# Ledger of designs, part 327: VH-VL binders against q9umr5

Target 1, 268 residues: q9umr5
Amino acid sequence: SYKPVIVVHGLFDSSYSFRHLLEYINETHPGTVVTVLDLFDGRESLRPLWEQVQGFREAVVPIMAKAPQGVHLICYSQGGLVCRALLSVMDDHNVDSFISLSSPQMGQYGDTDYLKWLFPTSMRSNLYRICYSPWGQEFSICNYWHDPHHDDLYLNASSFLALINGERDHPNATVWRKNFLRVGHLVLIGGPDDGVITPWQSSFFGFYDANETVLEMEEQLVYLRDSFGLKTLLARGAIVRCPMAGISHTAWHSNRTLYETCIEPWLS
Short names: E, the ipSAE of ESMFold2; O, the ipSAE of OpenDDE; V2, 0.75 times the mean of E and O plus 0.25 times the DockQ between their complexes.

## First folded at step 12 (VH-VL)

Design qi70 (framework fv_nofazinlimab)
Fold by ESMFold2-Fast, scan of step 12:
Structure qi70 (fold): chain C 268 residues (1-268), chain A 123 residues (1-123), chain B 112 residues (1-112)
Amino acid sequence: as target 1 above (268 residues)
Amino acid sequence: QVQLVQSGAEVKKPGSSVKVSCKASGGTFSTYYISWVRQAPGQGLEYLGIIIPEYGTANYNEKFKGRVTITADKSTSTAYMELSSLRSEDTAVYYCARGSKWFDSTAYYMDVWGQGTMVTVSS
Amino acid sequence: DVVMTQSPLSLPVTLGQPASISCRSSQSLVRYTGNTYLYWFQQRPGQSPRRLIYKVSNRDSGVPDRFSGSGSGTDFTLKISRVEAEDVGVYYCMQGTYWPPTFGQGTKLEIK
């Protein structure tokens, strides 16, 4: 039988967005128990990411406990960051495949309609003033805002991403790294036509330098220092990259070609 | 100086399939997008699909989805485009073209093109 | 799909004179990153297309400086400052901002 699958949604999203994904899983892996977590739906997705991590943790514990052979995580957009933190804070997770669907793993720096809805008068160049305040850090989108022109502010003010990426020290960093390294496979999915995640390469741990040149994962200090285990996972053969052109941000969970190519192979 | 060399011309019957190859030489193959474009006689260019050979990740123009398949063999630095259920309207020169390195830029760069493969669908 | 419309479709030009080709898109080609993915290709008789211009105005290596691209949003132009005999062929604009990439109908440049 197939391992259970847990799905974590993204910003301004809900469980309904995954109806096609569930259909695809049922077709290729009939009998799979799929749980789409309906926590922090819609505007509640703006809650601080650490609050979301705690809520999702409470929901996944009983699912993992019932599956001694392990579970798979499929985590979409912002949800991929929630899943990153879950894997680090849980001493007892049994996740085999962590499938990250177009998640801003190194952060977000771009003018999108989602940001305009939240901060209509702000441009990406000025959003650091809001996001790197204590007030701004009460919003999930600001928890992974990563302005490459104010990296010092990002490192000092980010209450979530800088910590989970090991870019700033934390007392629990060693334990978080140990826990994260228990994952079987880290499957990274994303692509140039996403239209929301900026830079789209953030989904593969790439990101802008101060000149807005995108550097690959292997050039990041996070990787080179092995801060939370990326270098160790890559050496183990546990990181899977699955980039695909022609997929917009809202289509990663509803494109059959993407599913068959990037997701299906990792749902044992 | 990367070159893309395509397989030779083909004449096919309606309802059959054709598989065109595109072999890369003189540079890195696997980490660049490879696109497929066609051109009917005396007509313009039409986009079929794309692949990143390193990951085998292909996607297709919706107009051809279900009958076009793009694959790649990294060991031979060769990409393939297979088109099934051929009709007379599929008579065209089929081109492969190199895009950007998958990580660095937009997929649809198309800076290096193959010489083209004429596919004629005739009864 | 984004529709790309070129004008003129036929362009007879005297040697040494300038030539201009227009390309219009059905929607703005400015990507969320601020970049505009508009390309110009040249296809000489019996040859594969050759890219001349990328991102509106950037000339490819080996492309003569008599070729220049300009424009923004939905309206783009390819200019040849002085047409040479070797410039005969069909010129295509292409957008890469939206999936799938789409091409204009082509402009046939001929010497009169």
Scores: ipSAE 0.850, ipTM 0.917, lowest interface PAE 0.7, mean pLDDT 92

Design qi71 (framework fv_nofazinlimab)
Fold by ESMFold2-Fast, scan of step 12:
Structure qi71 (fold): chain C 268 residues (1-268), chain A 123 residues (1-123), chain B 112 residues (1-112)
Amino acid sequence: as target 1 above (268 residues)
Amino acid sequence: QVQLVQSGAEVKKPGSSVKVSCKASGGTFSTYYISWVRQAPGQGLEYLGIIIPEYGTANYNEKFKGRVTITADKSTSTAYMELSSLRSEDTAVYYCARGSKWFDSTGYYMDVWGQGTMVTVSS
Amino acid sequence: DVVMTQSPLSLPVTLGQPASISCRSSQSLVRYTGNTYLYWFQQRPGQSPRRLIYKVSNRDSGVPDRFSGSGSGTDFTLKISRVEAEDVGVYYCMQGTYWPPTFGQGTKLEIK
């Protein structure tokens, strides 16, 4: 009776991270078929995002085909960007709720301990030199690196985020927009205590301007131009914002209060 | 600018619950953080929880999770804090305080405080 | 939880003299974004707390310039350059960098 749920993990992650989320879903929606995709686990999460999109697409097709009533996506962190692209490239997806758990929807620009582990000698101000090279674009994290001080390089070099956000032209943009607009609900979750996603408002399509002032979604050119359908979705009442204080990056999928408030209501 | 006005003093028996209100006037309410803090007689300040009224998204200090519930009514610009299973150690002045706009990167702030509500738990 | 420790807990001061309150955190309060969310509050007898300082050193509107905040990392100071009678009360530091926000135990400022 409940629609199936497909879960897509984040960077250096695996299905084990979602054990609490599965417990919560089983308690509130018993009988829900939940599939946590075990693709691009651990170090393989560093593979280029378009490669991940292709692999996840192959995995979700049979699940969606068996659920004519529709499915829900729960996509965590980097996984939220994978799901953004899936909704755009699949001309036959039947996703009702797309639940984005603290995903850097407008990109990442920050010196977190997580990022320092990956690039210990790099500062956020210098990472553009690596990320906006052809070699750097072979790593998932560079696919959504968005340096607000080098926006011209981001627009020209980003092989993934600039394209799916419609910030740079692409032959498939019109079709991607049409496909994305079929989603029933875009549920955006994030908060100021995340500690990894920088700016945390990226989870709500907010981002830094050139002076590092965070501008809201409604002030972004991608929204104003309706490049991939955000303005249309908001006008339709299909965008849900669910910000919550007090949740760290690794806790979005294991906090009961967060689940009950932001996730549970969207799992029909 | 915004003022926060809280409900009056309450005397409760152990095991009961109390619900304190906090009404905002002058300025915007729904897009700002509203925090709840308490102070036992002669003691310091202790943080209970927070809400963003626009989204109804409340979270709680783990110490009080399961006993405290924070809600808000946007139409009346009023936040509520309910504390259940009361014991004598819950005797305190309870404060609401407004923070920054939820979207700002300027933190919780707590720049405007209510006058406080004395809750006494006695048998 | 982050532990906030204030010193001294009792501060008797002569009118017109300077006063200084220390606040130390159990871990660095520099947020991953580079900002430090340390606050100072004043609570006069019978009143609700009033914020004096936000983000270490910024004074709130209406707060006299005799109040100043300073510090970094784990060590912070609130200074009153010339104590006035109206400054009597309890002063609290608070960190907002980590959930949940936590307060120091308070410093009671009294006139000698």
Scores: ipSAE 0.845, ipTM 0.917, lowest interface PAE 0.8, mean pLDDT 91

Design qi72 (framework fv_nofazinlimab)
Fold by ESMFold2-Fast, scan of step 12:
Structure qi72 (fold): chain C 268 residues (1-268), chain A 123 residues (1-123), chain B 112 residues (1-112)
Amino acid sequence: as target 1 above (268 residues)
Amino acid sequence: QVQLVQSGAEVKKPGSSVKVSCKASGGTFSTYYISWVRQAPGQGLEYLGIIIPEYGTANYNEKFKGRVTITADKSTSTAYMELSSLRSEDTAVYYCARGSKWFDSTPYGMDVWGQGTMVTVSS
Amino acid sequence: DVVMTQSPLSLPVTLGQPASISCRSSQSLVRYTGNTYLYWFQQRPGQSPRRLIYKVSNRDSGVPDRFSGSGSGTDFTLKISRVEAEDVGVYYCMQGTYWPPTFGQGTKLEIK
């Protein structure tokens, strides 16, 4: 039978968003046990990402324990960063496919409606002043804010993303890398019409240089240094890239063509 | 420098399907977007869909969903557009066109076009 | 879908005179990244479309400098400073900011 699927939602989101995804999985893989984690919903999604990681960890432990054959993760938007950290902090995870659904894996640097709701008068060029403060780091969105014009501040102040990406030193880095490398497949999904994730290539570990030119994963220091295992995973054939044009940010979990092409093949 | 060469004209009966090919030469194929656009006689341009050959990731204009399928064969640097359940209104010249590299932010720029394939649907 | 409206639809012009084509979109074409993905294509009789202009105002390689694009938001213009016989054909604007890409209905440029 099919391995269980665990779904982790994104910013200002809840389990309700995944109704179509559940229907697709039921149609193509009938009998699959799908658990959409109902934690940190709505405004609670603004809680610090390390707090969210602890809560989600507690929820996934019993699910993984009941599935010795392994589980799959489908992690949407901000949820993909939660899942990145889960795979690093859990010494005993049995995740086969980690399906990252339009998640800002190298960070976010863009003026979106979500940021305007939280910081209505801030421009992306000035948000570093708030996000790289101790107060700002108490908000999830600031935990993955990555200003390419203030990379020194990002490296020193990011309490979450710079640490899980191995861009900043941490005592647990070697163990986190070992744990992350146990994943069977890293399935990266994203596209140019997302409209929220900026740059959209962040979903594929691409990101802006200081001139706002987007450089691909293979040009990133985290890849070249193999800081958390991307180079090793790519060499192993474990990284799957599934970019698709024509999908907006809120449609990744409700588009049948996307599901059939990018998600369905990885649900054993 | 890159050139797109399409298959020859076809005459089809209503209810049948047609599969048009688009072969790339003289440049990189797999990492660029390939779009399909059609033009009915004496009318304007209408967008059908897009593919990234390297990943096999195709998406379609909602108007054609369920009838159009875009595929690619990287070994022959060839993209295909198949349109099923043909009607007389599908009579048109079908074009393939190369867009930007998939990693760039401009997928729909269509800077290189095939010569077009006339598909006539008649009883 | 974004609607692209061109005017005029028929443009008779005397050789050597300037020509101007308008293109209006039903919503702003400025993408969330600040870029505007508006394109202009030329289709000569019996030929495939040829891109002339990308991102509002940038000429493609090999396109004569008598062609220029301008505009912002929802209102765009293609200008030909002095029309030549080889310019006969249909001109289309296209938006690439939103899925699916959509075209204007076309402007037929002909010599009078």
Scores: ipSAE 0.871, ipTM 0.927, lowest interface PAE 0.6, mean pLDDT 93

Design qi73 (framework fv_nofazinlimab)
Fold by ESMFold2-Fast, scan of step 12:
Structure qi73 (fold): chain C 268 residues (1-268), chain A 123 residues (1-123), chain B 112 residues (1-112)
Amino acid sequence: as target 1 above (268 residues)
Amino acid sequence: QVQLVQSGAEVKKPGSSVKVSCKASGGTFSTYYISWVRQAPGQGLEYLGIIIPEYGTANYNEKFKGRVTITADKSTSTAYMELSSLRSEDTAVYYCARGSKWFDSTPYAMDVWGQGTMVTVSS
Amino acid sequence: DVVMTQSPLSLPVTLGQPASISCRSSQSLVRYTGNTYLYWFQQRPGQSPRRLIYKVSNRDSGVPDRFSGSGSGTDFTLKISRVEAEDVGVYYCMQGTYWPPTFGQGTKLEIK
């Protein structure tokens, strides 16, 4: 039998977006119990990420308890950050494969229609003024806004991403690292044609330096310091990189070629 | 500097398959995008698909999806393009071309091209 | 798919005279990151395409400075300031901003 699969959606999203993914899983792994979590849908996806983590945690506990052999997570876009935090705060998770579908793991620094809807006159260069305020940190998208030109503000004001990435000290950092390291496989998926995640390499723990040059995961301080276990996971052979060209942001969960290549092999 | 060397010309019957190879020499192969493009006699250029050899992650132009398969063998620094269910309209010169490193943002830059492989489909 | 339209399709030019090729895209080629991925290729008879220009206006190594690219958004131009005999061939524009990448129809440059 196949391990259960838990799916966590992204910003302004819902379970309906994953209908094709469910079809693919049913075709290749018939009998798999797939649960697409129907929490924080639509506008509620704007709630602070720590609030979302708590709600999703309550939903995944009974699913994990019923599957002593383990579960898989498929987490899309913003949902990948929710899953990052779940793996760190749960000292009893039994996740085998954590499949991150085009998630901004090192943060976001780019214009989106979502930002224009919330802040019509904003530019990526000016959004730090809003996002790094206490009010801005009440919106999920600001929780992972990472302006490479204002690292000091990001480190001091980010209530979520800087903490789970170990970029700022936190009392729980050692426990969060220990918990995260229990994951069997970290499967990173993303690509240059995403069009939303900026830089797209954020899905692979790459990010801009102060000159907007994208540096890869192995050059990041969080990796070099092994702040939450990336270096340890890579040494274990537990990190899988699956970049694919030609996939737009809303297509990662509905492309058969992507599924067969990057997702299917990790659903035991 | 890298050079891409393709396999020789092929003559195929309708309904058969063809597999063209593209071998890289003189540089890093596995971490660069490799694209496949074709050109029918006297016609323009048409894009078939792309692969990142290091990860085996291929994607295809919808026009050819289901008939084209792109693969790579890192140990021999060789990419392959297989086209099945051949028709006379598939008669063309098939090119491989190198894009940027996968981590860069220019997969379709195609700065280095193979010499081309003529595939003729006739009865 | 993004449609790339070139004009003219046939370009007879006298040696030493300037030549200009237009390329229009059906939608803006400015990527969400601000870069524009438009390329120009030259194909001499019997040869593989050779890239001349990348990202609108940047010349590849070994490409003579008589070749220049310009444009923005949806309207792009390749100019040859003084056509030489070796410039004979077909010139293609290509967009790499959107999947799948697409090519113009080609412009055949011939000496009068």
Scores: ipSAE 0.874, ipTM 0.929, lowest interface PAE 0.6, mean pLDDT 93

Design qi74 (framework fv_nofazinlimab; at its last look DockQ between E and O 0.79; V2 from the best seeds 0.85)
Fold by ESMFold2-Fast, scan of step 12:
Structure qi74 (fold): chain C 268 residues (1-268), chain A 123 residues (1-123), chain B 112 residues (1-112)
Amino acid sequence: as target 1 above (268 residues)
Amino acid sequence: QVQLVQSGAEVKKPGSSVKVSCKASGGTFSTYYISWVRQAPGQGLEYLGIIIPEYGTANYNEKFKGRVTITADKSTSTAYMELSSLRSEDTAVYYCARGSKWFDSTPYHMDVWGQGTMVTVSS
Amino acid sequence: DVVMTQSPLSLPVTLGQPASISCRSSQSLVRYTGNTYLYWFQQRPGQSPRRLIYKVSNRDSGVPDRFSGSGSGTDFTLKISRVEAEDVGVYYCMQGTYWPPTFGQGTKLEIK
């Protein structure tokens, strides 16, 4: 029997987007119990990330309790950040594989169609004025907006990402690190043709410096300080990198080649 | 400085498969994109697919999905392109080409090319 | 897929004269990062393609100054200021902004 799989969707998304993923899992691992969480769908995905974490936590507790052998998480886009926080705030999670599908783990800084839809007159260079206000932090996308030209504002104003990444102090940081380190595998998936996640290397804990040069995970202060356990996970062989060219943002959960290469091997 | 050296010409029967190799020398292999492109006699260039050897992560042009498989052996700095269910229309010179490092945003930045491998499909 | 259209497809030119090749894309090649991934390749008879120009206008190391690339959005040009005998071959434009990469049909440059 296979461990149950829990799926967490992304921005402006719903459980319906994962019908192809469910088909692939059923073909390769028949009998797997897959739960796609139908919380914070569509416009509700704009709710503050800590609110979403609370709601998803309530939904996953009974699923994990019924699966003493463990569960797998597949978390898409913004959903990957929700899952990051779940693994830290839950003292008793039993997650084996955490599969992050093109999630902005170090944040987002890009002029994309999604940004134009939300803020039609904004450029990425000016969005910090909205996002780093108390009002802006009531929106999920601003919770992980990371302007590399205003890093001081990001560190002071980010109510979610700066805290979960250990870039700013929090009373629960030690417990969050201990909880996160219980994960069996951290599977990072992303690629250069995504077109939404900017920089796409954010999905692998890379990010822009002040000159917009992308630095790798191993050069990040978060990694060097081992703030929530990345260095420890890498040292024990628990981090899997699975970058793939030729996949757009909305195709990570519906591409058979991607599934067979990056997801299927981690579903036991 | 970096060179890509491909395997020699092949003659294949329709319905068979062919596996072309591409060996890198004179630099880092595993962290760069490796693309495969073909050219039928007297025709233009057609893109087949790409791999990041370090991770074994290959993707393919939709036209060739199901028939083409790209793999790599990091220990020998060699990439492979296998094309199955061969037909006469697959007669072409097959090239490997190196892109940027995987962490850069230019996978199709093909600056170094192999010499090409002629694959002839005939009965 | 993005369609790349070259003109002319046959370019007879007199030694020492200028030559110009046009390349048009079916959609803008400006990537979300602001860069334009348009490339020019030269293929001499019996040889592999050799990249001459990357990102519209940047010459590769060893490429003579007489080669220049220009353009923006959907319209691009490769110019050779004074054609030499060594320039005989087929020239291809390629877009690398969108998956899969696509090539123009090729322009055969010949000495008349």
Scores: ipSAE 0.878, ipTM 0.930, lowest interface PAE 0.6, mean pLDDT 93
Fold by ESMFold2, look of step 13:
Structure qi74 (fold): chain C 268 residues (1-268), chain A 123 residues (1-123), chain B 112 residues (1-112)
Amino acid sequence: as target 1 above (268 residues)
Amino acid sequence: QVQLVQSGAEVKKPGSSVKVSCKASGGTFSTYYISWVRQAPGQGLEYLGIIIPEYGTANYNEKFKGRVTITADKSTSTAYMELSSLRSEDTAVYYCARGSKWFDSTPYHMDVWGQGTMVTVSS
Amino acid sequence: DVVMTQSPLSLPVTLGQPASISCRSSQSLVRYTGNTYLYWFQQRPGQSPRRLIYKVSNRDSGVPDRFSGSGSGTDFTLKISRVEAEDVGVYYCMQGTYWPPTFGQGTKLEIK
């Protein structure tokens, strides 16, 4: 029998978006219990990420309790940040594979024209004025906004990403790191044709330096300090990278080749 | 300094398969994109697909999906393209080309090309 | 798929004179990051393709200054300021902004 799979969706998303992924799992792993969490869909996905983490936590507890041998997480886009926070705050999680499907794990620094109705200033160079304010931090996109040119503001104002990355000292940092390190495998999926995640290498814990040159995971301070466990996971052989060209942001969960190559092997 | 050396010409019957090799020398192989492109006699260039050898993550132009398989062997620095169910229309020169490193944003840069492999499909 | 249309398809040119090749895409090639992945390749007779220009206007190493690329959005141009005998061959534009990459039909440059 296969471990249950829990699916967490992204910004402006809903459970219907995952119908093809569900079909693939049913074909290759028949009998697998798959739950697509139907919380914070549509505009509700703009609610503060800590509120979303709390809601998803409540939903996963009974599923994990019924599966003492473990569960798998497939977490798409913004959902991958929710899932990473879950792994940090839950001292009793039993996640084997955490599959991060094109998630902005080191943050986002791209134009947000799709949010012009909410953020009238849609130029990425100016969004720090809104996002690094208490009002801005009430929106999920700002919880992982990461302006490489205003790192001091990011470190001081981020209520979510700077904390789960261990980039700012806080009382729970050591415990969150310990909890996160109980995951069996971290599977990182993304690619250069994504079109939304900026830089797309954020899905692999890469990000811009001050010159907007993308540094890979192993060059990031959070990796070098091992602030939330990335260096430890890599040394254990627990980080799996699965980059694939030719997939747009909305197609990651509806591409059979991607599923077979990057997801299927980890659904034990 | 990287060179891509491809396997020799092939003559094949319709309905059979062909597997073309592309060996890299004089540089790093596994962490770079390898693309496959073909050119029918007297015709233009047509993109087949791409792979990152380190991860074995291949993707294909939909036109050829189901007939093309792209693989790699990291230990020998060699990429392979296999085309099945051959037809006379598949007669072409097949090229491999190296793109950027997988972590860069330029997979289709194709700055280094192999010499090409002629595949002739005739009964 | 993005259609790339080259003009002209055949370009006879007198040695020492300028040459210009047009390439149009069926949709804008500007990626969400602001980059434009438009390439020019040269294929000399009997040889494999060689990249000349990447990202619209950047010449590869070893490409003479007489080659230049320009354009934006959907319209792109390769110019040769003074054609030399070694320039004979077929020139292809290619877009790498959208999967899958697609090539123009080619422009055969010949000396009159």
Scores: ipSAE 0.833, ipTM 0.913, lowest interface PAE 0.8, mean pLDDT 92
Fold by OpenDDE, look of step 13:
Structure qi74 (fold): chain C 268 residues (1-268), chain A 123 residues (1-123), chain B 112 residues (1-112)
Amino acid sequence: as target 1 above (268 residues)
Amino acid sequence: QVQLVQSGAEVKKPGSSVKVSCKASGGTFSTYYISWVRQAPGQGLEYLGIIIPEYGTANYNEKFKGRVTITADKSTSTAYMELSSLRSEDTAVYYCARGSKWFDSTPYHMDVWGQGTMVTVSS
Amino acid sequence: DVVMTQSPLSLPVTLGQPASISCRSSQSLVRYTGNTYLYWFQQRPGQSPRRLIYKVSNRDSGVPDRFSGSGSGTDFTLKISRVEAEDVGVYYCMQGTYWPPTFGQGTKLEIK
């Protein structure tokens, strides 16, 4: 039998977005119990990410308990950050594959249609004024806003990304790292044609330096310091990178080629 | 100087398959995008698909409905394009082309091209 | 798919005279990063395509300065200030902004 699959959606998403993914899984892995968590849908996905983590935790705990052999997580877009945090705070999770599907794992610093909708009067370069404020951090998008030109503000004001990355010292850093390292495989999916995740390399833990040059995962301080376990995971062969061209952000969960290449191999 | 050298001309029957190779020399191969483009006689250019050899991840033009398979062998710095269920309309020169590094820029720069491989499909 | 429309399809030119090729896309080629991934390729008789211009107006190394690319949004132009005999061939525009990449029909440049 196949391990249960838990799906976590992204910003402004609902379970309906994953109808094709469900179809693919059912066809290729018949009998798989797939649960798309219908929490924080639509505008509710703007709630603080820690609140979302708590809600999703309550939902996944019973599922994990009924699956002693383990479960797989497919986490899309913003959901990928939620899942990473979830795995960091859970000391007893049994996740085999954590599939990060086009997630801004190292944060977001882009001026996309998603941001324009949320902040119509704000430019990318000015969002730090909003996001790195106490009230800004009440919005999920600000929880992983990562302005490379305002690193001090990011490190001090980010109440989510900076913490789960271990970029800011906190009393739970060691424990969170230990918990996250329980994952069997970390599957990183993304690509250059995404159009939303900015930079798209963020899905692979790449990100801008102070000159907006994109550096790879291995060049990031979080990797070099192994602050939450990336270096350790890579060393033991637990990180899988699956980049693909030609996939737009809203198509990652509904492309058959992508599914067969990057998702299906990790659902057994 | 980076060069892409493709396999020789092919003559195939309808319904059969053809596999064209593209070997990179004079530079790195694995982390660059490799695209495949074809050109029917006297016609324009048509995009087939792309691969990142380092990871083996390929994507395809949906027009070909799964008839195209793109693979790569990093050990030999060679990319492959296989086209199945061949038809007379598949008669064309097939090109491989190198794009940018997968992590740096857009996949579709295609600044280096192979010499082309003529594939003729005839009864 | 994004449709690329070139004009003219046939371009007879007298040596030493200028040439201009138009390329129009069915939708804007501006990406979220602000980049426009419009390319021009030259294909001489019996040869593989050669990239001349990338991202609308950037010449590749070795491309003579008599070639220039311009445009924005959906309208793009390749210009040759003084056509030479070696310029004979087919020219293609291509968009790389949207999947899949698509080419124009090609413009056949010939010497009168």
Scores: ipSAE 0.922, ipTM 0.952, lowest interface PAE 0.5, mean pLDDT 95
ESMFold2 (binder alone), look of step 13: mean pLDDT 89; pTM 0.926

